Miniprotein binders against q96jn8r1131to1294. Designs and how they scored, part 36

Target 1, 164 residues: q96jn8r1131to1294
Amino acid sequence: TLEFLENHGKNILLSNGNRTATRVASYNQGIVVINQPLVPQLLVQVRIDFLNRQWTSSLVLGVITCAPERLNFPASACALKRAAWLLRGRGVFHNGLKICEKFGPNLDTCPEGTILGLRLDSSGGLHLHVNGVDQGVAVPDVPQPCHALVDLYGQCEQVTIVNP

## First folded at step 5 (miniprotein)

Design i35
Fold by OpenDDE base, second read of step 6:
Structure i35 (fold): chain B 164 residues (1-164), chain A 103 residues (1-103)
Amino acid sequence: as target 1 above (164 residues)
Amino acid sequence: SLKDEIEKLLERMEEIAYEIEEAAERGDIDKVKELYKEFLEVAKELEKLLEELGDPELVEKIRKVIEAIEKAIELAEKGDLEALLDLAYKAYEIILEILDELK
């Protein structure tokens, strides 16, 4: 069963069998990691449950290739400087460096109810799914094992892991 | 007067620093980028006035701020919001020092 790990950002409270993450304070410290590593053909999806519109940015999605159980999470995903491939806004980032300016829809403007998915293809390409639609390869070759990461940042105050 | 103009620019810089913090708190990196650009412009203008004033110590201090701002602009392109905040705080502290010395 897909769940968020107990090792998470300081402002996160887990519920619903650790399938729901809620950021209960401020705008940051909201990183969560899904327990099972991504494997080819596994689609991991989260639903945006609640947005607080006093903020402008929103959630960050991506993967990490370090051991998530022992990771000392920074306040935000953008501070991850190793083993991290992230999607925020319309950009793709690797270890904090923007490697793509425009990819897929703008995550900062996704409304509540949007279902965002990550999937590895057989070649190690990381795909973004939005409401079931494959947006293409965001990262062409992701090292394995890797874990899906969600940063409940800014507007995004709650997400839930959902089944395909 | 020249001193009055300098103080006005310092006050503006203080305001910009605050706005950067607010924008960063909202996660609005685009706004942060915009503000840093303004920050840089004001700082450079301030440098000119301080040179005109003839105070090399203050000129050196503002140059440190300019360097920090320039670095921040680079970091902004990478999206490192936390680093941007750190640099904003550093700049803010130096600005306060300059203000304190002028008053």
Scores: ipSAE 0.011, ipTM 0.272, lowest interface PAE 9.3, mean pLDDT 89
Fold by ESMFold2-Fast, scan of step 5:
Structure i35 (fold): chain B 164 residues (1-164), chain A 103 residues (1-103)
Amino acid sequence: as target 1 above (164 residues)
Amino acid sequence: SLKDEIEKLLERMEEIAYEIEEAAERGDIDKVKELYKEFLEVAKELEKLLEELGDPELVEKIRKVIEAIEKAIELAEKGDLEALLDLAYKAYEIILEILDELK
């Protein structure tokens, strides 16, 4: 069963059997990580449950290749300068630097109810899925093991893991 | 290179922004003021390098960050942590925009 790890950003509260993450303060300190490595064939999906329009940017998702169980998370995923591949807005970022200008939909404008998914293909390509639709390969050849990460940044104050 | 120097200063600003958030969450106003002073100096150095780079869009962005920092210093003196959080968010978003534009 997929769950969020007990190690998470300090503004996160886990509920619903560790399948729902709520950011209870501020706009940051909202990183959560899935409890199993992202292996080929595994589709990890989260639903956006609540957006706070006080903020303009929204959630970030992607993968990290370091062990997450004892990791000291920074205030935002974009501050990860090592071992991180992230999707933010329309961009793809590796260790804090933009490597693709325009990939998939603008994550800052996805409404409540949107289901976002991460999957590795058999060649190690990282795919984004939006409401069941594969957006293609965002990052080729992701090193393994890797772990799916969601940053409840800005507008996004709650997400829930959903089955495919 | 000039671009490498700019990226190094942006990384330093991200580090300082993180430390400011942590200090503010603890209510450590003296540390927040100290960190914002450092933040301002790094931002001013970055402004000079962006001027040399010759991108007026990036120069305007860092100037908005500098304005936000100067306002944040005033608010920290008054202990207005709520308004300080809004300015920290604005400054951080602009820093991310500058990083995004550095191809």
Scores: ipSAE 0.170, ipTM 0.553, lowest interface PAE 4.4, mean pLDDT 85

Design i36
Fold by ESMFold2-Fast, scan of step 5:
Structure i36 (fold): chain B 164 residues (1-164), chain A 83 residues (1-83)
Amino acid sequence: as target 1 above (164 residues)
Amino acid sequence: SKEEELFKRAEELAKEALELLEKGDYEKAAELYLEAAKLALEAGNPELAFEYAEKAIFLAEKSGNDELLEEAYELWFKIEEEL
């Protein structure tokens, strides 16, 4: 069963069998990681449950290739300087460097109820799914093993893992 | 000394930033705290630089200026290396 790891950002509270993550303070310290590697064809999905419009930016999602079980998470996923491929706003980032200007919808504007998914294809391409619709390959040739990461940043205060 | 001049300038910018914050100008306040953080780091005070950078990050997020937010985080990590 897919769950969020118990190692997470300090402002996170896990509930619902570790399937719901809530950020209980501020706008940052909200990184969570899925409890198993993202293997080809596995679709990991989260639903945006609550948005706080006091903040402007919203959730970030992507993959990391370092072991997450004892990782000291930074305040923001965008601060990961090694082994990270992230989707933020409309951009794709690798270790803090923007590698694509426009990919998929603007994540800062996705409403409550949006279901966001990550999947590796058989060639190692990382795909973003939005409400069941494949947006295409955001990152080719992701090294394995890799782990799906969600940063409940800014507006996004709660997400829940959902099955197809 | 050069360090004392940098420190004094950083404090002056932080004071201006606070005045802008009180007026609700989050973007300009963030810009001034970011500048204050750079000067404090050059003055050899990474603890003060860290404090100003955290304020800049918070206010940049409030302002909605993503480019300023990225710049503030880049500086924050540079400061963290010196702590």
Scores: ipSAE 0.006, ipTM 0.286, lowest interface PAE 9.6, mean pLDDT 85

Design i37
Fold by ESMFold2-Fast, scan of step 5:
Structure i37 (fold): chain B 164 residues (1-164), chain A 83 residues (1-83)
Amino acid sequence: as target 1 above (164 residues)
Amino acid sequence: SKEEELFKRAEELAKEALELLEKGDYEKAAELYLEAAKLALEAGNPFLAWEYADKAIFLAEKSGNDELLEEALELLYKIEEEE
């Protein structure tokens, strides 16, 4: 079953059988990773449970290709290097570079209750799903193994893994 | 030395940023902390650079300035690289 790994950002508290992640302090140090590799056909989904409008930016979603079990997470997923492909706001980022200006909805404006999903297609393309709707390929040819990552950044203080 | 001059300037900018923060000018405070972080990194002090960058990110978030936030996050990436 899908759970968040015990190794996570220092401001995270896991609950609900490690299926709910809450950021209990500040705006950062909120990275969580799914407990098994994102393999083709697997749809990993999280629901936005709580937004704090004190902050302007919101959660970041993506994949990392390094082993997450003992990784020292940086304060923000955006500080991850070559091993990360991230969706933030409307942009797609890799190695600290914006590789796409506008992809899918603006993640900074998704309301509470939004369900966000990540899936690899058979060709290694990373897809974003929003409320069950496939937004298309955000990143082609993602190296494997890779792991789904959620950064509870800024506004987003709580997410829960949900089944399709 | 050049490093000592950069360090002193970073400290001065951080002091100005704190004064602006106390006055509620989050955006200007973020700009000055970001500049202080860049100078601290150039002076060879990544730990101080990280502290200033963290403050800049915090304040950029509060101010709603997306471009300033992007710049501060990019700097955080560079600081992580130095470590």
Scores: ipSAE 0.026, ipTM 0.445, lowest interface PAE 6.9, mean pLDDT 86

Design i38
Fold by ESMFold2-Fast, scan of step 5:
Structure i38 (fold): chain B 164 residues (1-164), chain A 89 residues (1-89)
Amino acid sequence: as target 1 above (164 residues)
Amino acid sequence: GPEEDLRRALELMEKGRELLRQGDFEGALRAFEEAVRIAEKAGNPELLLRVVELLYRLADLAWEHGFDEIAYEALKLAEEIEYEAYRLE
C-alpha cells in the first residue's frame, strides 16, 4: 500500500498508518515523499484536509529523481535545485526554474477536500489530476525512477493519501 | 533606552511592511535585519519573534515572485532568530 516515507521534513507528523501527513509548526519544513517509485499507470492521490489562511501560498507537488530515503530535505521543495519537477501555484518548475507559467488550476486556491493526483503515462509524461479530472501533461519525458513528492507549504497543513 | 528601542524597532518593521507592499524585497530584508539588531541588543524575545513573523512573510512573498536568493536569505535569518528568541525565553 501507498504510504509516506519516514524520512520527511522536520515539521511533519505522520499518522493513520503513515497515510496522513500533518505539518505541526510554521509554514515550511513540510516535505513528504511516497514510499515507492511512481511507475507508469500508478495514480498517487492526496486529499487536502486542512488549510490555514494565515499564509499566502499553498502546497507544492511533483516528482524527484534522486533517492528520497536519506535525503536532507530543504525548508521548501522549491529550494531543490537538482532532479526536481514541481507544480506550484500556476507554474511548473524544473530545478528551480519556471518552465511553464500557466498549467492546471492555481494550487494556492484549491479548497479543503480537493484531491490532487500524479500519474506517469506510458510515454513518461507527468500528469496532474484534480478531483478525478486529468489536467494533461505538465512535464514530458520524466526520467525514471522518480518519486512523488508533496510539500505541505504555507496554507496546507494536512493531506491524506486516498485510493483512486 | 528600552522605550526608544521599541519605538525604533516598530518603525523599522512598518517600513519593511511598506517596502514589501512596493515589491522591494531587498529593502524589506534590510529593514527587518536592522529591527533584529535592535531586538537582539535589547534581549527582547517578544520583539525578535515579531520580526521573525515578518521575515517568514517576506520569504513567502519573495518565493512567490521568483526572488529565490532573497527568500533563502530571509528564511535562514528567520530560523536563526527564532531559535535565539526561544533560547531567551
Scores: ipSAE 0.012, ipTM 0.198, lowest interface PAE 8.6, mean pLDDT 85

Design i39
Fold by ESMFold2-Fast, scan of step 5:
Structure i39 (fold): chain B 164 residues (1-164), chain A 89 residues (1-89)
Amino acid sequence: as target 1 above (164 residues)
Amino acid sequence: GPEEDLRRALELMEKGRELLRQGDFEGALRAFEEAVRIAEKAGNPELLLRVVELLYRLADLAWEHGFDEIAYEAWKLADEIELEAFRLE
């Protein structure tokens, strides 16, 4: 069973059997990580439950290749300088550097109810799925093991893990 | 000397805070970068950690206002300096 790890950003509160993450304060300190490695063909999905429009940017998601159980998370995922591939807005980022300007829909504008998914293909390509639709390969050749990460940043104050 | 370096670093931190209030994110980053250099030379982990807190704040505010490049630079610096400060302790 897929759950969020108990190691998470300090503004996160887990509920619903660790399948729902809520950011209870501010706009940052909202990183959560899935409790199992993202193995090829596993589709990990989260639903956006609540957006707070006082903030301008929204959630970030992607993968990290370091062990997450004891990781001291930075305030925001884009501060990760090592072992991180992230999708933010329309951009794809590797260790804080933008490596693609326009990929998939703008994550800052996805409404409540949107289901976002991450999957590795058999060649190690990281795919983004939006409401069940494969957006293509965002990052080729992701090193393994890797772990799915969601940063409840800005507007996004709650997400829930959903099954395919 | 050490007391003058401490005063200079604190002045740069306050200058950076004021620039941040004015929305001058690049100016704030440059002020905090200079404060980091002074704190590193002084080998002062407490001072380094104070600048780290300001750099994370700058990164968050800059990102929210669409200054993504400045935000990433601030976070990169904050992460590296935080690690360095813990090594000094």
Scores: ipSAE 0.006, ipTM 0.198, lowest interface PAE 9.6, mean pLDDT 85

Design i4
Fold by ESMFold2-Fast, scan of step 5:
Structure i4 (fold): chain B 164 residues (1-164), chain A 98 residues (1-98)
Amino acid sequence: as target 1 above (164 residues)
Amino acid sequence: SPEFEEAMRRAEEFIKRFEEALKEGNPRTAEKYLIEALWQLEIAVYIAKELGDPELLKRVVELLRRLAELAYEHGFYWIAKEALLLAILIEKYAQELE
């Protein structure tokens, strides 16, 4: 079964059999990673459970290509630089640069209850799914192995893994 | 563009809030405001590219470089690097557009 790894950002508390991640302090230190590599045919989905509008920005999701089991997570996923391809706001980011100007919905405005999914296609393209709808290829040719990552940043204080 | 000017105004406001948070001894809040300023500048880049206006891109580059310098001076090195890399990329794009 899909679970969040027990290695995570220091402000995270896992519950519900490691399927729910809650950020219990501040606005950062909220990175969680799925316990299985993202391989073709695996659809990883999380539901936004709680948004705290004290903060301005919201969750980031994407993939990392470094081994997550013993990684000392930085304060935010953006600091992972070359190891990460990230969807943030309306953009796709890699190594501190916006590589796609507008892709999918604005993640900073997705409401509670939104289900966000990540999937690799057979050609190594990373897809974003929003409420079951494939948004298309956000990143072509993702290096493998890679792992699905969620950064409970800013407004997003809780997510839960959900199955299709 | 009103949308471009709004994004630039928001970026300047977040830089001001960063400086205020830093004076109050709150580096975590300061970091949040720097990140938000960078995001507003990324929105400004998008709008300026849609308009095809190298002068607007130049204004964003100037503010990105100021953001990078402020971030570096106060120990937010990863934000400084991100802002600088974006500034270099956009400066090259603006030059080629002309």
Scores: ipSAE 0.000, ipTM 0.122, lowest interface PAE 17.1, mean pLDDT 85

Design i40
Fold by ESMFold2-Fast, scan of step 5:
Structure i40 (fold): chain B 164 residues (1-164), chain A 93 residues (1-93)
Amino acid sequence: as target 1 above (164 residues)
Amino acid sequence: SDAERLFWEAEEIIDEGGDPEEALKKAKEAFELFIKEGNLDEAALTAVFIVYLLKELGKDPEEIKKWIEIAIELAEKAGNKYLVELARDLEKE
């Protein structure tokens, strides 16, 4: 079964059999990683459960290609300098550098109840799914193995893994 | 875009405990560029962030009110229900 790893950002509390992640303080230190590699055609989905409108930016999601079990996470995912492909707002980032200006919906404006998914296609292309709708290839040719990462940044204080 | 880069740099300044005045300067520059690009939802979100910074800095209530009205107007023009609610919540605090 899919679960969030016990190694996570300092402000995260896991519950519901490690399937719900809650950021219990501040606006950062909220990175969580899925316990299984993102293998081709596996769709990993999280639902936005709670948004705190004190903050403006919101959830970031993507993949890392390093081993996550003992990784020291930075305060925010966009500070990762190696082995990271991230979706933030409408941008796509590789190791902190923007590689695409506008992809999919603006993640900073997704309401509570939104289901966000990550999937690798058979060619290693990373896809974003929003409420079941494939947004297309955000990142071509992602190295494997890779792991799905969610950063409960800013507004996004709680997410839950949703199975198909 | 340069607008998004400046916006994220402004957020990172706050994340690192840096100077909120410098963050505000970058956020205002980002706002102007989003407006020029016609990116109304990003402009609205940036205006919300500007309000957050103005409140944190204890700026003049009239300046805060101006930016709240800008945020609401742009969110309504963008047609994004969530952004409208976010912007209207600024009036309550």
Scores: ipSAE 0.029, ipTM 0.384, lowest interface PAE 7.5, mean pLDDT 85

Design i41
Fold by ESMFold2-Fast, scan of step 5:
Structure i41 (fold): chain B 164 residues (1-164), chain A 120 residues (1-120)
Amino acid sequence: as target 1 above (164 residues)
Amino acid sequence: MKVLVIIFSDDPEIYKEAEEIARELAEEYGAEVRVIELYDYSPEEAVKEAKEYGADVVIIIVTDEEKAREVYERLKKELPDVKVFVIVEGGEEAAKRLEEEGVDAITSPDEALLALFEYL
């Protein structure tokens, strides 16, 4: 079953059988990773459960191609300097560098209850799904194996893995 | 008002200070705040982040005096209308030296909050 790994940012508390991640302090140190590789056609989905609207920035999600059990996570996903493809706000980032300026909806404005999904297509293209709607290819030719990552940054203080 | 806090440090104490500043600005002063941590130092990325966010105020947190000067000068050159502050922890002498060179340097979160309150 899909679960968050027990290797995670230091402000994270896992509950609900490791299917719910809560950031219990501060605004960062909230990275979580799914417990199995994102293989083609696997749809990994999380629901935004709680937003603290003191902040303008919110949830970041994407993939990393490093082994997650061995990673010493930085305080924020956007500080990952290699092997990371992330969606933040409206941008797509590779190792902190913006590679696409406007993709999909603005993740900083998604309300509580929004379901966000990541899926690889048969050609290795990374897709974002928002409330079941495929937004298209955010990143082509993602190296494998890769792992789905969620950063409970800023506003986003809780997410739960949900089944399709 | 949009405030961007950029941390060029992995020091836990600097992280705590950034958290405290961000909380005070959001709760007590009604500012919109974004905090980012850049582990690989890059003045160009700092400029890019400030432009992308549309920051009115940028606060740079560093432990290195030379990096503080470099990133401050780059931001002022590329974004002259943006108010920039540099926080140099533990460096009262370094902060004074930077101030004598025309850099808006402060030594503690309290000074940053006071300066920003007066600016708001």
Scores: ipSAE 0.000, ipTM 0.196, lowest interface PAE 13.1, mean pLDDT 80

Design i42
Fold by ESMFold2-Fast, scan of step 5:
Structure i42 (fold): chain B 164 residues (1-164), chain A 120 residues (1-120)
Amino acid sequence: as target 1 above (164 residues)
Amino acid sequence: MKVLVIIFSDDPEILDRADEIARELAEKYGAEVREIYLRDYSPEEAVKEAKEYGADVVIIIVTDEEKAREVYERLKKELPDVKVFVIVEGGEEAAKRLEEEGVDAITSPEEALEALRKYL
């Protein structure tokens, strides 16, 4: 089954069989990674459980192409300067560099209960799914193997892996 | 017009505000905008990124006055035709001191958008 890895940001507590991640302090140190590589056609989904609206931005999700089991995570996913493709707010970022101004919905405004999904298509395109709806290709030609990453940043204090 | 926004901060409020500024520049002014987050402070990296992108305007967000002066001076020396603005987290007093030294400094990220609107 899909689970979050035990290697995670310092402020994360895993529960529910490692399928729920809660950020227990501050606004950062909330990176979690899925335990299996994101292989083509595998749809990995998380549900937003709790939003703390004292913060302005919210969760970031995407993929990393480095091995996550021993990775020393930075305070935020946006600080990953190697091997990272991230969706934050309305933008798409590669190693901290914004490569697309607007893609899909604004992740900073998705309400509690929203289900966000990541999937690779057969051509290596990374797709974002929102409440079951494919938003299209956010990043073409993602190197493999890659691993799905969620950064419980800012407003987003809890997510749970849900089955497709 | 090509605008490059460089952030030398991992502070989430600063990163969020930088993204909002970049979005407004693209949407309201029709600028081609590239935003980069450089975790390690380096004036040399700022110059390199600006050259590679071919920026017409560079907006730099830094956490303190000394870094602001240093990176501004380096960019003006290496790229004298590029318009450079610095946003300093030190607030109005820091911006005032920098302006007295000839640095094009604008107030905190919160007020930067208004300053940029007047300029663009």
Scores: ipSAE 0.000, ipTM 0.120, lowest interface PAE 16.8, mean pLDDT 79

Design i43
Fold by ESMFold2-Fast, scan of step 5:
Structure i43 (fold): chain B 164 residues (1-164), chain A 120 residues (1-120)
Amino acid sequence: as target 1 above (164 residues)
Amino acid sequence: MKVLVIIFSDDPEILKRADEIARELAEKYGAEVEVILLFDYSPEEAVKEAKEYGADVVIIIVTDEEKAREVYERLKKELPDVKVFVIVEGGEEAAKRLEEEGVDAITSPEEALEALRKYL
């Protein structure tokens, strides 16, 4: 069973058996991490439940290779300078450096109900899935172990883990 | 470096500017950024939040030049080791007046990023 870890950003409230994360304040401090390492072929999926269009940017997702259980999360995932590969807007970022300018759909424009997924292939490539459709390899050769991370940033105020 | 952005406003345009500043600081400089909304104007609360967070840098967003000056002075008095910047409604002219009085005033996210380069 996939759940969000109890260690999370300070503006997060977990509910629905730790399968729903809600950001209850501001636009940041909304990082959550899945409770199991992202091993090859495991598909982790979250559904966007609620968007607040007061904000410009939206959800960020990706992986971290540090242990998340006791990590003191920064205000946003983009502040992670080590051990982080993130998808934000249309960009792919490694430790704050943009390594790809245009990948997949623009995450800042995905509507409520969109299901976003992360999966490692057998070669260590990180894939983004959007509503069941594989967008391809966003990041090659992700180090193991790694953990799926979702940052409920800006517009995205609620997500729920959904099964394949 | 720990950066704290304090907003004395619920104006959507000001919140959008704070979002841009926080994003750029985190993305380009790897700063740890915290943003708080203080709907009721209180310099005392700003000092308390900065101290509890352990901020190295504080960026204050206010709508009023007098409030900007007051909060800046209180933070410098109570937390002399913290670098403080103020963003105020009124644009370049307002920022220039505050700067003439010794307040570190900035008008844009770009200016904030440049000013903080030597601390990140």
Scores: ipSAE 0.000, ipTM 0.162, lowest interface PAE 14.5, mean pLDDT 79

Design i44
Fold by ESMFold2-Fast, scan of step 5:
Structure i44 (fold): chain B 164 residues (1-164), chain A 120 residues (1-120)
Amino acid sequence: as target 1 above (164 residues)
Amino acid sequence: MKVLVIIFSDDPEILERAEEIARELAEKYGYKVEVRYRRDYSPEEAVKEAKEYGADVVIIIVTDEEKAREVYERLKKELPDVKVFVIVEGGEEAAKRLEEEGVDAITSPEEALEALRKYL
């Protein structure tokens, strides 16, 4: 079964069998990683449970290609300068550099109840799914193994893993 | 140290750069940083938010020189102990004029980082 790893940002509290992640303080230190590698055809989905409108930015999601079990997470996922492909707002970022200006919906405006998914296709393309709808290939040729990452940044204070 | 960034701009690129500066300040210096976007320009709202957050430093991003002068003066009048910086979009010449008037005007997010280091 899919769960969030026990290694996570310091402001995270896991519950519901490690399937729900809650950021209990501030706006950052909210990185969580799925416990299994993102292999082709595996669809990993999280639901946005709670948004705090005091903050401007929101959830970031993507993949990392380094081993996450003992990683010292930075304050935010966008501070990762290696081995990271991230979706933030409308942009796609590789190791902190924007590689696509406008992809999919604006993640800073997704409401509570939105289900966001990550999937690798057979060619190694990373896909974003929004409420079950495939947005297309955000990143081609992702190196493997890779791991799905969610950063409960800013507005997004709680997410739960949901089954397809 | 608590840093508040308020963006009075509709430009998505300015919003993204402000977010990047906020992340860098939190990561490298251990500051508590909050970024707020406001569609409607209001110096009164900037003062209220700075006071409510308990900001030690406020960085305001505005579209023009008149707004920069106005919001800076309002914050300094109401919160004299708070360090205030203003960033004027596209206005290197406007920023120089503001500096001549005693306003702490910065032309880019990168300069805001250097200014904050001087603050301590």
Scores: ipSAE 0.000, ipTM 0.144, lowest interface PAE 15.8, mean pLDDT 81

Design i45
Fold by ESMFold2-Fast, scan of step 5:
Structure i45 (fold): chain B 164 residues (1-164), chain A 83 residues (1-83)
Amino acid sequence: as target 1 above (164 residues)
Amino acid sequence: SKEDLAKKLIELYKKALELVEKDASEEEIRKLLEEVVKIAEELGDEELIEEAKEALELFERGDEDLLYRYIEFALRIAEKLLE
């Protein structure tokens, strides 16, 4: 069963059998990681449950290739300087550097109820799925093993893992 | 005074947003963000200090879109904490 790891950002509270993550303070310190590696063909999905419009940016999602169980998370996933490929707004970022200007829909504008998915294809390409629709390859040739990461940043204060 | 430091912090954040919008020189923006860190440290609030340091780090990485939005978040937090 897919769950969020107990190692997470300090503002996170896990509930619903570690399948729901809530950021209970501020706008940052909200990184969560899925409890098993993202292997080819596995679709990991989260639903946006609650948006606080006090903030202007929203969630970040992607993968890390380091072991997450004992990782000391920074305040924001975008501060990860090693082993991270992230989707923020419409950009794709590798270790904090923007590698693609516009990919898929703007994550800062996805409403409550949106289901966001991450999947590796057989060639190691990382795909974003939005409400069941494959947006294409955001990052080719992701090193493995890798782990799906969600940063409940800004507006996004709650997500829940959902099954296909 | 603490009140004077608080007013200065808010004004520095507002000026930082203006400089980023105007594509001001990297040196000018860096100096202003370094001053923000110093004022936050003098105020001694851990959350304000953390926010100030993050803004400077985002600037050093060259992510101007995230920097702009982050400074706006930091300004809102500073205004709430210093009310």
Scores: ipSAE 0.012, ipTM 0.367, lowest interface PAE 8.3, mean pLDDT 82

